# VHH binders against Stonin-2 (STON2), part 18

Target 1, 311 residues: Stonin-2 (STON2), of Homo sapiens (Human) (q8wxe9r568to878)
Amino acid sequence: EEEITVDVRDEFSGIVSKGDNQILQHHVLTRIHILSFLSGLAECRLGLNDILVKGNEIVLRQDIMPTTTTKWIKLHECRFHGCVDEDVFHNSRVILFNPLDACRFELMRFRTVFAEKTLPFTLRTATSVNGAEVEVQSWLRMSTGFSANRDPLTQVPCENVMIRYPVPSEWVKNFRRESVLGEKSLKAKVNRGASFGSTSVSGSEPVMRVTLGTAKYEHAFNSIVWRINRLPDKNSASGHPHCFFCHLELGSDREVPSRFANHVNVEFSMPTTSASKASVRSISVEDKTDVRKWVNYSAHYSYQVALGSIW
Short names: E, the ipSAE of ESMFold2; O, the ipSAE of OpenDDE; V2, 0.75 times the mean of E and O plus 0.25 times the DockQ between their complexes.

## First folded at step 11 (VHH)

Design k40 (from z4 with G98T G99S E100G; framework vhh_enristomig)
Fold by ESMFold2-Fast, scan of step 11:
Structure k40 (fold): chain B 311 residues (1-311), chain A 124 residues (1-124)
Amino acid sequence: as target 1 above (311 residues)
Amino acid sequence: EVQLLESGGGEVQPGGSLRLSCAASGFTFSDYYISWYRQAPGKQREWVSIISEGGDTNYAESVKGRFTISRDNAKNTLYLQMSSLRAEDTAVYYCARTSGDYVEWDTGSWFDYWGQGTLVTVKP
C-alpha cells in the first residue's frame, strides 16, 4: 500500500506575567515528521502555507490537502534532514525530498510566532507567610480570548495538564497526596484568605487540596505537582475557578526561606491544534496518484508563570 | 523609535529603471522579514515583494521578473530594483515591517511599522 503520514508538532515555550498571564517572552518551534510506506525511491513534494510560496503554488488538484486556515506564515531558521534538496528550497522554496522507507524521521524544523493573544487558561497564584505557616493558593480559569475556547462544540481540550510549584528540599518530608475537595467549601475559605482543611493547621502534616485533579509532591520535579487530565471540565463554564491550596506549618519560621519560588511551571498538550498556524497545503509523490495521505497536528505548551516575592 | 525611511523615487519614462532604498533604524533589521508595498492614486495599498532574513524572496505576479528585492544587513538597508517600468507602476512605494508572522490570503492585514513612502511616477 502506498502511504505517507505528515506529523506537524508545535512546541510553545515562554514566560507569562503574574495574575493576567500576559505573554512576556515566547517562541514556537515546529517540527515536521514523516513516516512513509512507498514503493521504490519516491520523490515527494511538501507544500506549506509559507508566505514565500504564496501566489506561486503549482499544485495538482489531487495533491491539495484539506485546511481550515487562510493564514500564510513566515518560517524562521529552517533546518532540514539530509534527504531534502536544500538548493531547491533556497532557489524556489519547494520542499523536495526522498523519504526514508518505513522510518519515522524529522524532515524539517523552523520557528514561528504564536498566533494567539492569550494562552488557553490563566493561572493566578497567591502566597502568604505568617511566622512558620506558609499558604499557597492558585486559581485556574479558562481563557475566553483563546480562539479554540470560543465555541464549546468545536473546543479542543488541554490534556495532561501539569502545574509545578518548586519547593525547598527541606520541606519534602512534609508533603503528601491530597483528595479532591468540594468547590463551594474551598472557594469560601480561599476568598476569605483564611487557612483551611479539617483542623490540621496545628499538626505537622500539610493540608493540600484541589477542586479538580490531584496534587502531590513529586521527587522527579522537586515540586508539588497539580495534575489535571483534561480541561475544560463540566465546571469550567460556571465561571468559578479551579483551585489549588497548600497549607504547611514548619517547625520554625527560620525554616521558611526569605525567598522561594519566583515562578510556577505549566505544561500541557493540545491534540489536533497548531500554535504556529503551520498548515500542510499539498503533498505530491512523483509518478504516483493512488497514495494515502495523512496530516496530524499537535501542540505542546511549556511555560513559566511569574509568582513574585512572598515578602 | 522604529523608523523606516524610503528614498530613490522620481519620474521615469516607460521601460526605464529605478532603484528604491529603505533605511531602517530602531530594531534588529537582520531578524525580520521586510516587505515593499505600493499605493496608486485611488486604489488600495497592495503588496509588491517580501524578503526573509536569509534573503529568500517572493513577488506579486504584476511585478515578477521586473522587480528585484534585496537587503544589506550590515547597512540596515532594503532595496527594490525596478526595471521595465509601466504606467501601472506609478504609486507611492512603502517599506514595511510587520510585528506578526501572518498575512491573510484573501484580505491582507498589516499591523506594524510603515515608512513615509517614496513616489514613483512613470510618464511618457
Scores: ipSAE 0.378, ipTM 0.715, lowest interface PAE 2.8, mean pLDDT 79

Design k41 (framework vhh_enristomig)
Fold by ESMFold2-Fast, scan of step 11:
Structure k41 (fold): chain B 311 residues (1-311), chain A 123 residues (1-123)
Amino acid sequence: as target 1 above (311 residues)
Amino acid sequence: EVQLLESGGGEVQPGGSLRLSCAASGFTFSDYYISWYRQAPGKQREWVSIISEGGDTNYAESVKGRFTISRDNAKNTLYLQMSSLRAEDTAVYYCARGEDYVEWDTGSWFDYWGQGTLVTVKP
């Protein structure tokens, strides 16, 4: 069997504003991986929606791949595996390569920008301090401005959503170090311990509630982690936000540090979608017409949402 | 504030040549793709040429082989060398720094445009 698979993987990194989640800083790194099972000679050509080849494409009909976008994109800082003829790329923008057979490898990587104006959802967070009491509340809403969210029947999910709230080091004593595996709850609640009223003793465990998913302290991240398996949820169509609430009663106001964490970390994946709008336009294999060709897209998002300091 | 300032336009005879310049300020010029666009009287604005931060180029079919785009990152300046000029090249020429993608069917949308420089190819 003659076969080649191209995986286009985007990694979005950035910082978004408090409240409306406007993108303040970002970059998108695109990695293209190849896995091929080709007999004999295997000189391959990959065609991307590279703005520098717009209008200059010479592609045989058998080599055309289904389009995922009409957009042409700017590729920055292209880096290639040793099997790519870089002289050909610099002279003609053609990605010419001899793939490693039966081995998945990264053919190339490049930097682009985020192709959307908004992220798939927004996270608004409010933090308040009253003496030794701290409250954190978040509201998560699906964005109507994100292209994949427009049609509920065709929308692509955000999977394995993690929202991490960094806990000041002084508060670590308030949390259990080991979590019990296998616990499932749509509404997480942690037992409140007795406060000893000492500046050297943390006092009590936090009270946490979520309306979707689970929330608990996770030592590996030094954070409270709100986990949601999939967004949008069945009930996201109602328009109501998904909520996280945490209330902490510390033993002393001295346990509330002056340098409180001023951001929340958000991380998730979206299958079958692209953050860059990078698209494979063609795949050719020299002197072969019976090659099965596959292209897969995925995007991983990891960014900070500003909280603002309460000091 | 991002500013782009075009210069070098003027009147030429058919078959003549002109060199346009675009001076950029208010951003890190070397980090961006920069384009030339033009707008003829009574016509829609059209893309002419683009150059990457690394110096790779592309051209509209109507100017390919006649125009050459180049950049001088030390001077924060973009150039367009025009040769074999035709009456249909008469237009106001703009340089533009825009979003890092271009929509195929509708052309480019850029967030920063220069004020333009007029090129007139006389009969």
Scores: ipSAE 0.442, ipTM 0.765, lowest interface PAE 2.4, mean pLDDT 80

Design k42 (from z4 with G98D G99L E100G; framework vhh_enristomig; at its last look DockQ between E and O 0.68; V2 from the best seeds 0.00; counts 0 for: pae E 4.1 > 2, unsure alone 63.3 < 65)
Fold by ESMFold2, look of step 12:
Structure k42 (fold): chain B 311 residues (1-311), chain A 124 residues (1-124)
Amino acid sequence: as target 1 above (311 residues)
Amino acid sequence: EVQLLESGGGEVQPGGSLRLSCAASGFTFSDYYISWYRQAPGKQREWVSIISEGGDTNYAESVKGRFTISRDNAKNTLYLQMSSLRAEDTAVYYCARDLGDYVEWDTGSWFDYWGQGTLVTVKP
């Protein structure tokens, strides 16, 4: 029953430009966690695709893990748990450690950059203010590198997509209870392909519609939140945009804020993939054979898309 | 504003030695991995060596044991000490700061910053 599990989690953060969805800033923090069930003080070695170790790896054949990439990465600002021999790392780039038994812990973290040229999807948002009427529209499209050129059987989905539109405190009074707004969004979900731009009587309730997922105001985020369980959507044509629409009529006592937000927040997870291309190439457990070895990858994305306008 | 200026190239005989320098300006040199690449006539650019912020190094197999990369962060200068030179080492040598942590050995890893190169010729 001896085993060791290595979890590699990338956390992407950044800023994406208005309109053309160019990545303006990015930061990838990679955390590696260990969970081991090993007898005694077993000395372990972890092999990553560190460019500074390329061609210098000395690893028993039994310790080699399946290759997930042919690329090699640069590790920046490495930080280690106290069980790692940092002098060995700095002298030879070997990650040598003695894990605690049955305790999941963060072995190390390091900074990397986003290894792809584009994000999995793009988001375009348009706003308009005509007197007391405010409209917001968003178009979400899967990027060509993620949908058009990939085998659907091997496509890694974006899961639990959350797009948050911050709402000014002055406008919170104009929304009905969350359940009422969510119900309208749910009805728009049933009407896939529905047209946007319906007019409403001045002073009527806000209208929110989506072509995929749900949208409602969520107090926890002080935002209208567009939620999509999975992208790409299996039931939608390739390349078809997914839409969000909101129309708000400000009343006779309206307060127009000088600034609402300069961004939309996007958050999602991608299982079984790495944003940095960080990869475990080997796991060695000294003086032990027949240890079960597992490696898991995941990436979490949280970034802002610039609006450049007052909402 | 970013500048990488190679120097120290020239002609040498087989078995000779040469020291290349790369003067960096326009960025915080000490924060970056810096690399040497080379391009022989009629060939694609190939990676030669890399050095981290902290001075950790790695080399292409073809130059291991013959070339030594180093950096002087106080002078913003990268060096490549070449010894036991061979005809196959004839190339234009470039220093490079890459844009990210993703490295493509065969073709380089960035779009933005290369030096202009310095020619090394090993005459038969």
Scores: ipSAE 0.265, ipTM 0.692, lowest interface PAE 4.1, mean pLDDT 78
Fold by OpenDDE, look of step 12:
Structure k42 (fold): chain B 311 residues (1-311), chain A 124 residues (1-124)
Amino acid sequence: as target 1 above (311 residues)
Amino acid sequence: EVQLLESGGGEVQPGGSLRLSCAASGFTFSDYYISWYRQAPGKQREWVSIISEGGDTNYAESVKGRFTISRDNAKNTLYLQMSSLRAEDTAVYYCARDLGDYVEWDTGSWFDYWGQGTLVTVKP
């Protein structure tokens, strides 16, 4: 059985401001990958929701792909694999190509402007240094400004959320403890009902707490990593904030680096092209009627939240 | 400051031709999609044509085959060659810089800058 699979993936990168998480700068790259199992020299046509195609689509009914978006996008800086006829694209905006056989390859990529006004959630982070005491607190809240968050029925989740707090190398030892199995990272305590604000903790060991997910030092990132499997949380109201808290007491002879808590790194995925809103409207394979056609959508977000100086 | 300045409008007889120009300044012209819109008296503004950075184009059905959009990035200028003009083409024509946002095609609401427009009158 012959088949073609189209993978459309957004990659969002950027920097957002502290507090309200306004996007200061960003880049959206959409990549389209193809995997096809087609006999012979197959000629394929891919139709996107390209604004320059609107009103000019010549597609057979059988080649129409279901799409949830009615919006059209502008493609910027299109790059194509060698199997694509670029002349045809520039003349008609049809993506015509002869796919590689039984090989996943990148067909094309393009840039778009971020299609939303806000990111899916906001992250507010407060840091404080008092002598040898360092505290970091974060509040995560789903953004009502993100279109997918407006209707629970059409909610698109953020998956594998990773929030990273860079840790100075000198502090790494404070987040490690000895166990029966060897040295392990200290893990955050989970308390779903906890409210964070001002905390006074005693002791020399770091204290970490989260209301959702898990948090621990991860050597691979040289950071405390707050991990959340899915947002919004199913067991809480959509507007309910989720919190991370870290308290560290350093020795009096230790200096807090000036760059500490300068930024937080955020990373997560979504199962739609939520950044670009790119959509496959049609797939045609010439002289073939019994081809299975599949489209997968995803987005990956990676950005920094600027915190500025802790002083 | 972003500026768009349309020119080339005037009176023309049915079947005639006009060439509109839009001079852009205050931004990197070559990085933007640019469109022509028009607004007839008593009617809503309607999209006419769009051109990408690389020169790829699209047209409203009502002007296909008659109008040609083009751009000169070196001169920061957008053009609209109009031919076979009809009475219904009478309107103020506007050049619009694309906001770059996700847009509904018909409303033109996704543009952030407009020129003052140039009047095209098609009459015997």
Scores: ipSAE 0.542, ipTM 0.816, lowest interface PAE 0.9, mean pLDDT 89
Fold by ESMFold2-Fast, scan of step 11:
Structure k42 (fold): chain B 311 residues (1-311), chain A 124 residues (1-124)
Amino acid sequence: as target 1 above (311 residues)
Amino acid sequence: EVQLLESGGGEVQPGGSLRLSCAASGFTFSDYYISWYRQAPGKQREWVSIISEGGDTNYAESVKGRFTISRDNAKNTLYLQMSSLRAEDTAVYYCARDLGDYVEWDTGSWFDYWGQGTLVTVKP
């Protein structure tokens, strides 16, 4: 009957180093969306784990939301929907608003600093060129906190992992495009024997193999895309890396561009987690007692891994 | 390269007032939250106050209503106006550029950039 849903979505973007994936540049953007079904005048108050109210917060018991973190965070560059009373925010740090009925909208956004020291996994990539032959290899290892399955209840997966290797336009002719009815090469790539050289139909076509997931050229991204549905997998606990390998023969040394891409792109989502450590501490709806309150968290990561100089 | 330089301390009688200053250099002052901390003889450093880029503030309970933090982004300077000073306010006061986006009350946060501090002594 009376209901309000708060969606907290974090977006991590940045650049990390080639070897150990140290964060060189980053940006964390948090967006808070509201969807409510409330009768009458519905003045709402939202409280975050804002450092500027730490130690001075007053929250009624019925308004308290389950805790997701003990951290108190700095909110940078807050921007609000027009329904928010910004004067109240600057006086009390309370987000006071009258929501749009039955319409999902962005209540606010702000920037934070990434709260962790490391990303969930590291990606090392080596590229070599020998005349007209080009090889690319990547090794993906789960970070120490994610490689041990000692506490399965605290393990949150990285979902829909996508690692993109930009392909110069000159090389596109060397890649087969997938068909909707099933690509023979794709099936072969996930079969261990076929993945090790048996999928080559000619000497000029790329040989690609992966130890987990799938890899194929995807024109939408102008890239070879390595896809993994979920990390860590059962083999991550062994400590061995997940690997990607690509070998192609160009027709001439002149087909190697004067500048190759300096980065590979990594993208994935982590459900029920926060990159910002932003947490909804309280939700109140003025003069209403039977309100169902929901808070959902998600984090999406999209960053570049430096390759260094290739040639 | 990053430096914070505190000044304005001295001796004052109970109930008196002092204004501390912190001059910042080597970074874009206006982009950061900045805090005041203090350390009394024989005690660990404790947080006193924090101010956002936009000027919104928070204070430790022990100083609330008596101290006012402010900033002048044009001058790259942070201030702490102290009134109704008590003997227990005697401490070396430090300004700090907070490097993280959270602070833990029970452990405190490490900051890379502090000055020598400025001594405040409240004597009857």
Scores: ipSAE 0.642, ipTM 0.834, lowest interface PAE 1.2, mean pLDDT 79
ESMFold2 (binder alone), look of step 12: mean pLDDT 78; pTM 0.780

Design k43 (from z4 with G98E G99T E100S; framework vhh_enristomig)
Fold by ESMFold2-Fast, scan of step 11:
Structure k43 (fold): chain B 311 residues (1-311), chain A 124 residues (1-124)
Amino acid sequence: as target 1 above (311 residues)
Amino acid sequence: EVQLLESGGGEVQPGGSLRLSCAASGFTFSDYYISWYRQAPGKQREWVSIISEGGDTNYAESVKGRFTISRDNAKNTLYLQMSSLRAEDTAVYYCARETSDYVEWDTGSWFDYWGQGTLVTVKP
């Protein structure tokens, strides 16, 4: 009956360098959503690991939440839902609010600095042109620290990994569009045990091959999309990269642009993690002691890998 | 090049007051949280105070009520007004630009953008 759920969602966006994927530009946006089933007029207080309240917390033991980090973070550009008393926040940094009944809503958002030095994996991409033939190859490597931990209790996966290679509109005619009856599009999936790296495919129809997951043209994104359900791969003990290969024969060298694309787009989610290190330290509900309290964390990453030289 | 230059230190008797300044250059001062840290001889540095880009502040328990941090974004300058000084406030005071998403005050920090420091001596 009496219940409140706090959902902390981080969104990482940015641009990383070709090759080693050094972070060149980034933004981390944290959104906090509330879903509550509370009787009566319920005034709530939310405590975060806000550096500006460190050492000044006054919290009842019953209101303390399990922490995900010992770090205290800087909150930038805080924006609040109308149910939050912003004057209280500006004067004391207390997040005081009366939640909407049985409705999931965004309580607040803020920006932070990315807490890690490296992303979970790197993507290196090479493009070569030989007359009317275009080849694209990518190598995906788990970051050295991340790949060493294979314990299911401590290993947090990258889920629903999507790597998109933008396709010039002139090339779309060379790819079958996805059928409403299911996928009959140009698609290539290599057996997991296939040898690392194809050298090249000459004189063949458009070919796409991957060592993990699937790859095909997806019209919704105007891109070739390499999809991997989960990283690191549970059978990946060798440290060899996961590879994507595409070979396209155009009708004329005049159909080859000077650059395939300026970047490759990478998206994935990491459940139960925080890119911001934002942590809920306390949840209190006025005049109520028997309230069930839940906190969920998730991080979504969406960034560009440059194909050219560093700016 | 990023520079932080502290000034205003000196010798003072217990119960006295001093105002420290930190002049910043080489970056957009108004975009950053800025902190004061201090280090007594032979001790680890400790955090003293922090101020956000919007002017919100926090203080170490040992200085709360006695020290006031403030900033002047038009002059790219940070201040620390110290009152009711005690012998244990004797230290070199440093201005630091907070570039990390978090601060490791208890174990120190490895910020690239620290000033040269200014010495405050409270004589018994």
Scores: ipSAE 0.383, ipTM 0.725, lowest interface PAE 2.7, mean pLDDT 79

Design k44 (from z4 with R97K G98D G99T E100S; framework vhh_enristomig)
Fold by ESMFold2-Fast, scan of step 11:
Parts: sequence; structure tokens; C-alpha cells
Structure k44 (fold): chain B 311 residues (1-311), chain A 124 residues (1-124)
Amino acid sequence: as target 1 above (311 residues)
Amino acid sequence: EVQLLESGGGEVQPGGSLRLSCAASGFTFSDYYISWYRQAPGKQREWVSIISEGGDTNYAESVKGRFTISRDNAKNTLYLQMSSLRAEDTAVYYCAKDTSDYVEWDTGSWFDYWGQGTLVTVKP
């Protein structure tokens, strides 16, 4: 029962503009993990779509893996586990290794440039300050320019979406009575607000509303956190944005800071996708023919959406 | 502010040699893969060679064994040593930096920054 599994995991980090979410700065870190169950002498070779190997590949047919792209990519700052023969890599770009048996480990990591022009969705945020009142509103739209969004039948979801709005420590007392909001709860709160307004409500509880998911202050992040389990949802195709709204009234004993937030943080995962376009082209095991070979891809995104000064 | 300036072109006879240079400024040269491209009269731009930050190289099939790409990170300069030149090598040669993680020689739109080029003419 000879078997080897290669997990290609991308981590996207960056900074995007507050309006169009144009990518201003980015990094993609790719980690390749191996889990193998191989008997005897298990010298392995991994082939990637490395631009420096293009045209120089010598691969047996049995070792060819299904590719996810026709592109050849630039690998930056390659770092290897001790089981990899780095001298072989530096001399020939061959990834030669003896895997740890029955143990999942990181074989290597490297940096790449993001292979898409746009992110899977855009987040536009507006902030306003009027005296002691602070309002934050966000609009989230799926991007049709992102490759995994082009075909509705093969569209890959963004999972465990977390949008974090940093809150100054001085404002934390205003969130002691925060509530978790659902779609039906939003309608009830809107009706109450229209009837009497926040000025007649007892206490300083902030008003938070979302059209999808939940929103509340979470101390672990020192932030208001908007959580969405999966995007797109059934209403994403209607063209209506998913919205977040927060209204906070600061007390008279508070001073409105000259700067309270310069960015919001966005984090989510996408299964079966690649941010790097890194592709496993071949897997070979010395002197073995009946090896079961698996390749999995996943991407995790974590980035900042710029806000600028609010006054 | 990113600027690439090619030099070293000229006229040579078949079988001759030339060394092209590309002076880079406005970015951290040592952090990037840099490529040479060329455009022959009446043809589209084609990729010639690429070099990594660490000095690892690759070449188009038509120039393998005849051209050598190299870099001097202390001088922010890229080189292309051309030998055994042929009439088919007549072209304007360009130094290119791009933000994409892949090279496609038929898609000039993927390149952020191109130099002005330097003309190489191989005359019989």
C-alpha cells in the first residue's frame, strides 16, 4: 500500500485600496506538506511548474500529475525541510527528498506573486464622525473578475469570512452590551430606530446591523467582527451588496481621537484553489511503480483594506 | 520611478558576439527575476531569457547554448552575452521587470516596466 499525498497551501497577505480594492501590496506564501506511507527506500522527486525547469523536465509518464494550469511560475526564497537535498536543488532545481514516513510535515515553502488581478470580493467601507457619533458602513460584492467566480457551476466558496474593524481601547466600554445580529433581528431593530431613535434608548449600546452573517465586538481581536460562513450566498447574484452598519455614540467623558482606524482586516479560506498558480507536475518514487499519488490545493487570504483618516 | 535602460547593441556579422547591458533603477533589483525579450522587424515580441534573484537561469529554445544571461546586483545591472549570432537574431532587445509570477512571451500587457530597447543587427 504505497501512497503519498502532497498538500499545496497558499497564504495571501496584502493591502488593498478602500474604494475599488485594488491590490496595493501583496505577498503569497506557498507551503507544501507531505504525508506518505512508503515502504523500503523512499527517495522521492517533486516537480513543480517552476519557470527555471521549463523545457528541461525529464519525467516518466507514470509520474505525471494532472495540472491545474499551463502557466510556469517564479519561485522566490525557497526554504526546505532537512530531508530535502538542497545541493541538488541549487545545482539542478530538482526537489529530491526522503520523506518522514507516516508523519505530516512541511517539505518546503516559497514566495510567489498573486496570480489574479482581483480578490474574490470587494469591501467598500465608509466612516463618518459627527460630534460624539461614529458610524461605520461596509458593502461587500462578489468579484466577477476573479477566476473561481467565472463559472457558477464550478464556483468555489469563500469560507469562514471574518471582517474585523479595530476599536480603540477607550471605546470598549461602549461594547459591553453588544449583541449577535441575524437577518430577522435587523428588521426589528430598524423598526425601533425609525420609531424613537438611539437618543431615547436606555444605555449606550451600539447599533450593529448586517444583512448576512453576524456581527459583534470580540475582545480577542480588539475589534467589531463581521462573520459570514460562506460566500457567495443565494442573494449575491441579485447585485445587492451584503451590508454591515454600526452606529456608536461616545459619552461626554470621551474624547474623539484624531485617528481611530486606518484599515479593516479581511480573512477567509478557499478550498481546492490556488492563489499562486503553483502546480504539482510530477511525483516520482525511486524504484516503485504502484504508488498512489494525491495532490490537494487550498488558499487562505488575510489582508487589510485601507481606510485613511476619518477627520 | 522604475527605469530600465538597455545598451550594447550594434551591427555584427554572422557568427559574431555582442554583450548587452540593462541598468536598473527605482526598485530593489536584487529581489526580482529579470528577463530579456526581443522584437524582430515584422514580428511580435518573444521571450529570450530569464534570471532569478539567486542567479538561476533559463532560455528560449532558439538561443540555448549561444546566449548567457547574468546579473551584477552590486551594480543593479543585467547582462546578455550573445555568441554565434545569426540573421534571425536581428531585433530590438528589451529588459523587462513584471509583477506577474509567470512569463508569457506573447502577452506584453503582463509587464509593468520595459526599457527603451537596444538594436542588434546581424548583417551578412
Scores: ipSAE 0.451, ipTM 0.758, lowest interface PAE 2.4, mean pLDDT 80

Design k45 (from z4 with R97A G98D G99S E100G; framework vhh_enristomig)
Fold by ESMFold2-Fast, scan of step 11:
Structure k45 (fold): chain B 311 residues (1-311), chain A 124 residues (1-124)
Amino acid sequence: as target 1 above (311 residues)
Amino acid sequence: EVQLLESGGGEVQPGGSLRLSCAASGFTFSDYYISWYRQAPGKQREWVSIISEGGDTNYAESVKGRFTISRDNAKNTLYLQMSSLRAEDTAVYYCAADSGDYVEWDTGSWFDYWGQGTLVTVKP
């Protein structure tokens, strides 16, 4: 019966440069959720790899948790659920709380700096405009600078990758509208393959092709969405990029706005990893020694890849 | 553009006191954790103390109880009040601000913003 689960979720957001994807702006938000099934008034203590308690920890051996890192991190702008004794935290950096029974809730959140120098992959995008014709091509490469990518045998995957190319509302008429699983979306013609030298465009229907995953217009995002279930794949090992290509023929030059695709949105998740390097070092429950303790880590990335306003 | 300038070092007898200052410019000082490091002749750089943007502090075991770190955000200045100085405290003292890059905390090797240092010599 006695059990507590701590979920550590990192959310990376930011803006990266065109081409080499250097981090220009970033924000890492860590949210810690608790789900507990504990009898009585269960006073709990959570220990993080908080730089301000390094060397000053007083933790019983039974309360020590397996850690994901040897790093100590700086916690910024800590905010707590009402069940946390904030006076204790401000005086001693101890996270002391009485959890809500059988209810998953957010115990706390804080901001950190991104613990890596590079993101898990880079996305290079080129656009060209020739009269009323618009072409967009992207190249995706796994980054060897990202720590989880250094050992292929132990690499953590990027899952549910979404690369979104915003499209102006006036271009929406060029996409087919289709309902899928109760959702409303516009469906464009999709070509899945490696050939970028062969395009067959007639009328105003967009032509899209990808070397991995799928691509289509999705009304929910007002964007062409390139979806990849998992990276890296078998072809990533050979070092060649994964590609997206889109060709769009508009009715006239006047339908080409100068600000189309000012940025591309990239979103994905990485299980069992941390963008902040935040780690749970200890979990204690007062007067209980037989508590089952679980810690789960996940990171969600959502950022913009900057593009020029001029094609 | 970014500058950290330490001052206040000098010669002192064992058991004496010194106050070091670090004047910062070219970045938003109040948003950063700021640290003091030291390097004794022929030895590796050693972390001494750290202070958060909110004023919370931590110290290396070797200086705990003897040194006090503090900051004045209005003046963009970091301080280290040293007391009960020992011969082993002889070193060049540096202040450092984490640029947001990945850094090995204990050595400070990746800090983008470092001062030039100020020498503290403890001798009878």
Scores: ipSAE 0.447, ipTM 0.751, lowest interface PAE 2.2, mean pLDDT 80

